VHH binders against F-box protein At4g00755. Designs and how they scored, part 1

No score or structure here was measured in a lab: all are predicted.

Target 1, 377 residues: F-box protein At4g00755, of Arabidopsis thaliana (Mouse-ear cress) (q8lg03)
Amino acid sequence: MDFVNNLDTDTSLSILSCLDDPSDIVRASAVSRSWRQFVVKYSLSKNLCLKLFHQLSNVDHIIETSNDRNGESSEAGSSSLMDTRLLEKEHRAFALLARGCMSSPIESCIADAIRASSTDNYPVESILNTLEKRDRIGRTPSYWSSTGQHKTTVPESLLYKLIGDLCLITEVSIHPFQAYFQRGHPIYSSHYVRFRLGHEKDNSPHYNNSQDKKGEPGKSSIESNYVWTYTSQEFSMAQENRLQSFQLPEPVLCIGGYLLVEFLGRVQTQEMDGQYYICVSHVKVEGRSLAKSFRVENVDDNGKFGLKVLSYNDPKKMEEMDAEAGQDMDAEAGQSQLRNLEQLLNLLHRHPLDVVDYVWPDESDDEYAESEDEAEP
Below, numbering starts at 1 at the first letter of every chain, in headers, positions and changes, except where a header shows other numbers; antibody chains aren't numbered by Kabat.
F stands for the ipSAE by ESMFold2-Fast; E and O both for that by ESMFold2, at different seeds; each is averaged over both directions (binder to target, target to binder). V2 = 0.75 x the mean of E and O + 0.25 x the DockQ between their complexes.
[cut] stands for letters that were removed.
Atom coordinates printed by the task and the answers are left out, and those that the model quotes come from them; centres of patches stay.

## First folded at step 4 (VHH; framework vhh_8fcz_2)

Design a1 (from z1 with L105T)
Fold by ESMFold2-Fast, scan of step 4:
Structure a1 (fold): chain B 377 residues (1-377), chain A 119 residues (1-119)
Amino acid sequence: as target 1 above (377 residues)
Amino acid sequence: QVQLVESGGGLVQPGGSLRLSCAASGFTFSSYAMNWVRQPPGKGLEWVSGISWSGGSTTYADSVEGRFTIIRDNDKKMVYLQMTSLKTEDTAVYYCARYSDYWGTPHYEGQGTQVTVSS
């Protein structure tokens, strides 16, 4: 039997609206034609996406490319059938979006470095140096440096363009710079880092405006050109020469593809001039890229945008889920990814002693402990 | 309105202990890192200790490391500084501090609590 046929619409909708797993919605749509029609008719995939990421309520319209054809695209019909096709289009797009957010592989998400709040000795010590996982090229140090400051409270920032217009960000990693060529090997860092995600404010994209302006200082402040829709907690930065990873408490969907890294509280002065500097050798961002499946078009002043579907990455997999009622593989993959993220979050929130242990050099052979320089009589 | 109210200071002999408290209000306490800074008589402000938003990471100035412990209680919106093995050099007004929400705006500090270490 089929309970959709034996219950009123309100009761059926109430039950199905309690499904919070994309695999459960796929299973529901595979039970019968009646269940699939109900899932499509009441926009359950779209509602799930909105529950996961409220900012998806800003999707104004959905566009599908003609190169991603299915058997339904060529059929002509009545206006009533056209309304059904629009609901099916929404179902396909939001089901793909939910799956992408839960099961796409974690990958590196920085596409380009845009600008810094300040740069000392431009272009040698520019933000572009932070794109590579290194602190030197031969004998030449490789890092970004802020300009010097007398006050510890002056913040600095680094602005990056992310891969794609939709990217689910899970982690930001920062490697402070240790000046191995200076007396005392000082580490020029900040006490805290904070992350913001957002989009460009105007309709003229700075990133795509000119290929010749890589790393060039901007004409306007960063604040005047961008809208920040997410601001993270303030994370503590260890004063150590290592790549430090900051897991976001929840994955954050970035619409528009811009990341700002803000450094708070200056720590280290330069002996030569007594001024505080902030220096970074590497910045890495990890997340789930949706760039292969989606593009964002025409983000307006109110945050409304067009969602363009470029391709359905695994149409065979979607068909197999429909044909094989409740197949566990996608649910296991999505659950495994969430568990992996939870495990990484737990690891980063370990006891402070574990962080100290990470900083200390590997255990050396106790047999070779050094003797005192001076001998006693 | 952001408010930070320190307490727990006093007179203590060298080698003694004190616990400073800071009550925070007017902001989402659990989203911000918190700091202790101090001002010795006739000197400028110096940073003492910091704690991340979750309490999962702490850091200390070299002069106090191993002697001071910073802790927070997000449910009570409190940050604490447990001070042990106090030295005369620790004599200062101690301030609870939070960094600004925007670039170039000032950070927030409380009114302070006096710690005097003397025989």
Scores: ipSAE 0.079, ipTM 0.610, lowest interface PAE 5.8, mean pLDDT 75

Design a11 (from z1 with G104D L105E)
Fold by ESMFold2-Fast, scan of step 4:
Structure a11 (fold): chain B 377 residues (1-377), chain A 119 residues (1-119)
Amino acid sequence: as target 1 above (377 residues)
Amino acid sequence: QVQLVESGGGLVQPGGSLRLSCAASGFTFSSYAMNWVRQPPGKGLEWVSGISWSGGSTTYADSVEGRFTIIRDNDKKMVYLQMTSLKTEDTAVYYCARYSDYWDEPHYEGQGTQVTVSS
C-alpha cells in the first residue's frame, strides 16, 4: 500500500512521527521512493535524534568517509539538488547515530586512565590500578591512593579517557579500598562522589600528555585543560568494602570522551601519620560507545563540533523477532490513525533490513510497486 | 554566586533543643549534597552531618549521632539541623557548607550561627 501518496502531509507526518525506533525510520525509507523522499524531506531521523539527545543540536557539520560516490556530490550544479543531497547525508548520519544511542550494547567504556589529582607512592599506588577489578595481586595490594591531607575538605579526582569521542554513559561504579593489611582494616573513602563529562580545552597551552607516563600525578592542572559540559548530582558513598554503582538519572551523551570522578569529604585518617587519605581499588563505567561508527572533530569553545561518520556497516542485519514469525498478528479495531500506525508497523516488521537496505535503500521500489498483489496484511 | 545563610542559633540549657536553618541560593540546590560543620571556641572546624542531594541518605559524626537530625527541602532550597539533648560540648558556631566545584577553591560556607549551651 502506497500510504504516503494516499494521505495528506499532516496525517502522514503524524503517523511517521510516531516511530521512535531509528531502525523503523530506516525501514520506512526503504518501503518506496515516496516514503524515502518524505522521511528525508521532513528530517525525521535528525528530529528523532534531537528529541532523544539535545546535545546533538551542537553538530555543526557532517563528514562522511568517501563511500559510493559521496565525495563527489558537490558536482551537482542545482542548489535544490545540493539541498536534497545534504538532507540525504543528514538522514544517513542521524539514523545511524540514533540507532547507536538506542541499540548499541551496553559495555565497559573506559579506554585509559589519564591522571589523578594526587598520587601517594607513585607508581605503586597509581590510578592505573583502578582499571582492574581487584584489590590485590596475590599478597600485594592494588589500589590508587591520594596523598595525605590535614583537612577533610580537600577534594581528589581521577581522570579517564572513554572509548571513542562519542559515548552514552548510563552508570559509574566505584569500589572503595579497605586496607586489609592495616590494623582495624580501615576504609579510605569519601562522603560523596560526583561525575563530570567533557572534552579537552581547545586553546590549552599543553599538548596531549603522551610525554607523561600513564597515571603520573597531576603534572598540569586538570581543571585548566578540560571543559566539563556535564556535572552529576553528588552521590553518597557507603563506607563499605563493595563495588557501589551510581546510576545516572538519565543516560548522558559525552561529546569528547573524558570522565572526571571527584571525591568529596575525607572520612578516614591513617594511624601512622594522622592524615586523611582517599583510596580506590576499582572504577567501572558502563554505557554505549559509538567509537566504531563516529568520531568528533574540532569541538569549539561554544560546544559546536564536526561529526565524522567512519562506517555505515552494521555487523548484524536487522532480524525479525521470532514472536512475529511464530504469531498471528492481531489487529484491533481502533481510530483511523491507530489503524494506520498498526498497518505501518506490520509492514515494517515483515521486512528484515540488510546492511545495504539500512545505508542505501534498494532501487527495487519500482518492482515492489509493480509486483505488489492484494496479498497485503 | 553561591550564598548560604544560616539561622536558628541561640542560648539553650543543657538537654535542650534547637533547629538550625540554612537558605541556599545561586546554584542548583537539588544537585548538591549539603553539610553542617561547626567550630567550637578555640578549636578547628569539625564536620557534624551530611545529607545527599535527594535527602535519601544522611550521615553523622559519632559525637552527635542519635541526637541530631539533618533534613532538606529541595523545593524551598533549605537544609535544617534538628538538635536535641544538647551538651555544653556542642557550643560552637555552626556553618552550612557545600563542596567547591573547583579544586583550587575552598568549600562554600555561610556566615555561621552561634549555638551556646550553658545554664
Scores: ipSAE 0.006, ipTM 0.533, lowest interface PAE 9.0, mean pLDDT 76

Design a12 (from z1 with G104N L105T)
Fold by ESMFold2-Fast, scan of step 4:
Structure a12 (fold): chain B 377 residues (1-377), chain A 119 residues (1-119)
Amino acid sequence: as target 1 above (377 residues)
Amino acid sequence: QVQLVESGGGLVQPGGSLRLSCAASGFTFSSYAMNWVRQPPGKGLEWVSGISWSGGSTTYADSVEGRFTIIRDNDKKMVYLQMTSLKTEDTAVYYCARYSDYWNTPHYEGQGTQVTVSS
């Protein structure tokens, strides 16, 4: 570069490009109009976001949702003005994305259970049992069970929908099931566990298969209906009756909001039939959900997608949207309650009532099983 | 194509030691857990030991706990089984194994290496 002004620009860009905290870039943009113009013009928020989360390079377009409906619906006729508007929109969206990925609270990220690769005694021993932190309801055991197998190498899987379409996953925790009602108290687990993150192959908002679909074994496949964009390493599972936490080596951004838990290598046979089973009492996923700020639309086979921005950091607007969806949330809560009641009734009906004679209904193990206070005082 | 090649077997006296090696190729070795399984004469396959993708955790069958050690070298794409205090009951063909990726993908085993513990 020949000009003094160009040398100053290169120097400023080099310095600002060394910032690795999205908050620092936002603060830099607030120093003066000239600094803001640098941040916007040189796409510093977008570049930092892509450096930290390369998957976000697949954002094809940005849709802003607000009362004024700025952005796409207010396009201007000048190409220069259009470029400026796009850069400002990218600055806002990617600054919010980077902040969300780095500073949003770590929370439980499972929204619903979708399907298991197999289920013994469906619906009593279904994947739905893994959503709650318990291995029993009163005197009746609560767990997911695969069907029996003679070969140790046959894998099993559990499919979950995450709370948001964009979720940064840090940890998956699995509680194997110990059959406290069987001689020897066997633990039905796997040697290894592996995690996949991805999206539906055909991203249709009108189709929801959030429940086990055992009625169509030859017409539906987890592999044919989903695209897995991330596959973890294979983690060893200890053969112990405890919640085991698997930290991903690096936090992984899930675009599309689906998690597959895959169990590899069967360990324990059942005395009654000599077959191998895999049983799980609880699955927990921790991460940073961006559901309050973002939605993902139209994910293609190359992973490109539309990013819908719901709100730019306005907690009252988020509360207002939650209140407007209150009837749907009440219906969802009602459905969750009906699901829990149905599971309890099915367990009581189909399992022997005397399986756990040592636990009296009066004492209700459910109170303690659902509370983390005893584990983390 | 996925290939696992075992070596290091042989004849050893009771109480002796052997180190088995497995060379892996045709897949991203550092992403997969690895296992040792064995087949004694006239018996079925028995799982012996496993090691996670990073080498950060290992697990053993009760029959070999404290006597065998599984280790891996991801740079060399190798997994090893260090066997000590060998017993006549440890006599078997030892296979290096990787679990299947999908329902219809078979598990992968090598050709095996014979371990004979005899006086």
Scores: ipSAE 0.042, ipTM 0.578, lowest interface PAE 7.2, mean pLDDT 75

Design a14 (from z1 with D101E L105T)
Fold by ESMFold2-Fast, scan of step 4:
Structure a14 (fold): chain B 377 residues (1-377), chain A 119 residues (1-119)
Amino acid sequence: as target 1 above (377 residues)
Amino acid sequence: QVQLVESGGGLVQPGGSLRLSCAASGFTFSSYAMNWVRQPPGKGLEWVSGISWSGGSTTYADSVEGRFTIIRDNDKKMVYLQMTSLKTEDTAVYYCARYSEYWGTPHYEGQGTQVTVSS
């Protein structure tokens, strides 16, 4: 049926704009051809994503791997058909993206340690020591240490690569290092910690290569090679030997996959030299990685980027589910229009949607490996 | 242009109280932690107290713990230091401070306000 044709546009938008779950928007597109056309025409999935994360307004174009392989580049169709195909592509991608941001598992998101602003006794006291939840290996202490400073105001930073190019960060945890082998067991920490999220500059007017670079006053490798799109509030660090968790006030979408941890205000001097040090034994980042579904390509000077969809488990199955949900709805127009909406919302909430279900054979086998010992009596 | 303007200093007897104020401008005040640091005559800068961006967490130097209270008002872009049970050792120029944004850049301090504790 064509319920949308019997309602004015404002009324239909008012009803459908009440859907705040990406899955409900996808299911609504399955009610009828007219509802699907309406959902696609008014970009409801994209609009929901923009309400959730402003950074998604910077998606310039969408690249689907299956469409590339099927030769979708043809301009043989009419302009209105091409516009419809683009809107349907946006609907699929943004629905998957919103679902990923809202429903993907919370996991540990650090892929690698990149560099520190300074390192004492390099490479022994390097940033690499912060990747493991430990302060010692046998009898040997394990931590990152800054170089010593006479002033409390010199900041330090640690740079990490996150798992994937799109990662929704919820929490960062820092374990300060307590020097259990020194008199008084001092904790070498900072008063505050601040977090930045961003991406690597891919503009190479000078290669990221020491052979090409000429020294310029006031330039640093971290500041010149990365663009920070998010800067957190400055959180207080308790002067305690424990893993301290800093929950971001709102989850933050990192586009590009880099995290900078900044330490502000030095607290502790070393008795031997009277200098201030900052030492960290562990850094942990929690969030929702979208690495299995998405890549980010070609971030430009205005922050616009290409969103590449790596995998739909089955795009035809998503379309088939949309059609099946529509077949389950048999409402009739009349005095029960409100009842029809209530029936629709109940139907949408009953139908599971797994748009992110995909098979990654090599990695999935490792994740679900079982010991044969569990099978033996 | 980041600007911090301190006020409220003066001469006070031992055991007395003073409230210092700091008016901030030129940056998003509610995103930054704020600090009070002091410089006694002929000595270097000493950190006194700090407050997180939201005011939900405060820290104090051992020498002032239980005597000083740091407060902020994000709507007014103000940070305060309530000082009680003042000692002669608290005599210093007091500065409101915001730490550096980037490695190697200067921290931001105001012109300071003089606190003299003397009988």
Scores: ipSAE 0.012, ipTM 0.527, lowest interface PAE 8.9, mean pLDDT 75

Design a3 (from z1 with L105D P106T)
Fold by ESMFold2-Fast, scan of step 4:
Structure a3 (fold): chain B 377 residues (1-377), chain A 119 residues (1-119)
Amino acid sequence: as target 1 above (377 residues)
Amino acid sequence: QVQLVESGGGLVQPGGSLRLSCAASGFTFSSYAMNWVRQPPGKGLEWVSGISWSGGSTTYADSVEGRFTIIRDNDKKMVYLQMTSLKTEDTAVYYCARYSDYWGDTHYEGQGTQVTVSS
């Protein structure tokens, strides 16, 4: 048994409440039994999470995997002991959650396309075409198209399922479609885009039991089947044939795993029919997925949910371990690479610039493809 | 490096069924939507069906809707096309297709698999 001898409770709470890094709180709890009990007793990991992401106040209960790593027996019937065990469980779960939100790698977060508000020439011009970075398949154009409208004020939307039930979203990117096969090569876009994040109502089986009719237009169920917990500002869309990235002002924690992209204000009419269309060739979402560590269960219409912990292993460490396993396989072949590495090391030592970062072109541009026929007159 | 190997084609009578398979290698299969396209004798390429990277979303050309089903197995790196109620106009070389990471044409396996619907 130990006490915090050199600090009173108010001073200790003041110091620990100023910690902004979940790792610092976990390290504080590792200093001594007294510090750990203090961190647990005052719910510092949970309070940090709630300070960073207010949506986490909606965690109704925490479910841990059946393989309890504590090995400690539950003493049922004691309310004081039960309270202590609940605080300890909350500390573990929220500490892992905060670390995941702050340190998980940024990755592409779209799992699936669900539906569009409308689709012209279904199924050829469906939302499914937006999942890949291209505008054609052989000779066939690849894009999503809304139906035509005479009014500029009719909005359109695209609905996506995100990777995992819990994702921290940082950026959404949209590539408008340029009709290279039409006279004047018009760009069918909108003046503005707006993003919503949320979840299904009442554990709807719509996504889980959907089959070959995803992307099909019909009676709009978007507002009736989903609850939107976040709505962004309206971002201006440039009328240009390029991938346009929209960074959210602050990273947004999505609970339930659904993204709605709304297109506002029609810009371009089609010469053939005089109607306004909105067309998109690609949608990309960047964020931090917590799918390896967490599941979300039973999100109700008030946003309350069960947080299920799948693993207490740090997802960043798990990825590093997986990458190191691959590196170990390469290490045996690396014996013949050492000679080349000596030349690279000598180059880096002679020139203080990072040659890898500054000289090697990014393969994002197809323009730098090699072995092109160079014949010029 | 990217390889798509189609199989399962053959001769079938009108009204019959056939299942095509595509084995993918040389890329992260689970990160890409997959498509089936076909080329009938003397005609250009025609898109048939598409499936999202997870298999949760599918889409079909009007000519095959309700008759064909596209499915995938990410663990086996396979995509399949289950064809039913086959018609003579379904006669074509069928290609499994993946989109390029860069703007441009889709990669195709050169051989394809021949489907002939004839009595």
Scores: ipSAE 0.000, ipTM 0.218, lowest interface PAE 16.9, mean pLDDT 72

Design b1 (from a1 with T59Y)
Fold by ESMFold2-Fast, scan of step 4:
Structure b1 (fold): chain B 377 residues (1-377), chain A 119 residues (1-119)
Amino acid sequence: as target 1 above (377 residues)
Amino acid sequence: QVQLVESGGGLVQPGGSLRLSCAASGFTFSSYAMNWVRQPPGKGLEWVSGISWSGGSTYYADSVEGRFTIIRDNDKKMVYLQMTSLKTEDTAVYYCARYSDYWGTPHYEGQGTQVTVSS
């Protein structure tokens, strides 16, 4: 039965407000024009999004691209017409947000490495090494290393930019580094790892200027330039040479697109200097990026922001089209190739090809590789 | 608003046992790892033991491994340190500790509880 037409407004709103699934709201709006008008008029899509993600209450305004208009100049019309257009705009944007959060594919969400709290032997042992799933390039180890410390309580952090300004994060994975080239093959890790998600402060420098440079103000600079809207529990790190996955208890919507990984409690000293180090070979973040549908503009220190809609095409269908065309996979492969080329160029700069690689000597020196006979001199 | 209150310290003979307790308030206890740190007379703070937010993982300094056991009760917001086979080197003020939410700020610690191991 058509409850919207047969019940008073308060009763109909009470019934419709019991819908907790975005799919149910979409189906309700498709039943009739009266149902769609109620969904729009009472902001049910927006209310559902706010129920699922309280941070969305910080949407100050919605910006649509010119492609969604008939090319007309902004017409004021009557106040009633303008109110209807605003409610329709909110309905479209929040309905797309709800679908994106539910149906976008889970994929790798790191776009770039920004900065570490400290870096030993920069640039060879930089945060950039953590972007690829490897612990070596040929004969050269690939990892990030903190600077050494005498105290176990000095924390370290790695800062990343996520793909897009809106990401629903489900899991963070960390691969500790095992120094296979050192005696005893020590694993330089931490007791705990903690994750923060957030955005840049209004008065901070642009993130492209936050380079992985030795001698920067480190941890205090990171704290002063960012606002962290989510902080995870402190997860235990197993002291093992494997990729360790940390599932967040519930998916977290990141507004602003920044992830901080914090390492707490140092566990391993280097034999040569007796100092504690933290080393990581790989960091991976999995979630649903909404970058194809949305951007976030002007995030202020109170968390208020502008939501910009890039496209109303279904994010799942866009992913299917991109997968068939190979464009999204090609773009990610190209980005990975560029990072690998940059790393290779850095290695070639530090370890140029030696002429002895092309011209072998007449003999091989094997001076210190042997057991001796049992007889003493 | 973070408060940590330690208790259970005292004088004990070498080879003896003590159980330290820590009552936590003012934060979401079940979201944080908890630690025990100690300060021996005339020395700096040294980390002793840690327990994950869920209690699923525990860590110990080499000097206490096999002798100390850290446990937590999230419903009661309590952390405990069960100490056995105590040595004179274990003499220290013991603090319950939580990592700070910000860099450059001290760990949250309580007032401490004195453990003295002597003949």
Scores: ipSAE 0.005, ipTM 0.451, lowest interface PAE 10.8, mean pLDDT 75

Design b12 (from a1 with S31R)
Fold by ESMFold2-Fast, scan of step 4:
Structure b12 (fold): chain B 377 residues (1-377), chain A 119 residues (1-119)
Amino acid sequence: as target 1 above (377 residues)
Amino acid sequence: QVQLVESGGGLVQPGGSLRLSCAASGFTFSRYAMNWVRQPPGKGLEWVSGISWSGGSTTYADSVEGRFTIIRDNDKKMVYLQMTSLKTEDTAVYYCARYSDYWGTPHYEGQGTQVTVSS
């Protein structure tokens, strides 16, 4: 007889539910047919995922498109067989999801900049400038600037699209902008920064279908088009010209692929007009993207969604694919060059008029560059 | 091509000992749990023992617990079943088996090795 069949259900479940590592549950399921059936029947992989990420209780259905399972014929003889097939499907999907969340490499997770709450001197000082790790292009400064305010309490925000619909976010990094071309070299920052993760509201226009230009301030509020399922604590921002990293207390699973960065409490006035500004030169997000394995479909008003599985490759095989993709530096260099050209075109249309108002440092002045530390890949 | 080849069976007296061996090839052995199953004469397959990929966890059927020990050597791609205090009821063809952690992937069993316990 099988070991599992010789223990009562409560005892077996108590033993197996003590396993908190997805690898241990997978190992248990491969020990014997009866252990596999028990793991599947009592949804141990799904239960582990729910313990780690409560948002996964919102998975309404699972859609499989894995090439590893080509040719699977669906034949249902009875309701019991259908229930078994659904449990097997859940086991496969949640086991893969748990592995992805624990073993996928940490990488840069911003896919695109969407819009800012406000932008001064658009398009020169747009959110698009924050995608690259720099504060200047030649003699021309590169940063996002809010519009001026007399009150310190007016918040600002930056909205980003993440790589894929499922991302486990561990860290957000912000580089405040120091105006090296202004008297006194002021740092235009905020006292606090806060992060939100979420998705688009039902029936809201998708950003790719938006009539608004990329990075252009729109007429509608950011808050009116998105649902925020996670809100971080307020992190204190040091008033220093450096990339500042904010580690989340625990990794957060983002379902829907949107990040909002909020800036709270204005610090620095501009001498010329006496108004408070918030300026940022760079935003970086690190986490585990599950884009190679999963897609999220049809997020409804109640937060329910479809989980689409793209591949059942093992974690090591996925890491090898990521390493190969990461070695394709030509694609990354191409995107950076394209972005540089967009920024330069924006600058050429308005910047010569602004340069007359300021004293610019020489293009060769590397003193202000963070690149004296080894460059991030 | 996945292959499992069992050896070490034979005739022993009650209370005796045997060590069965299984040589694996055609897959990444260290990534899979391994099992021993047996088929007594005129009966169906019975699961006997299992061992995790690392050897860190083992499980046994109640009928063999305390008498049998499952061991693996990942460097040699071998799994073993050390049998002690053998009983006539342990008479069976013993098969080495690999099950997958993914639904729908094939299960593999070897050709088997005969163990006969009699006086």
Scores: ipSAE 0.000, ipTM 0.113, lowest interface PAE 23.1, mean pLDDT 73

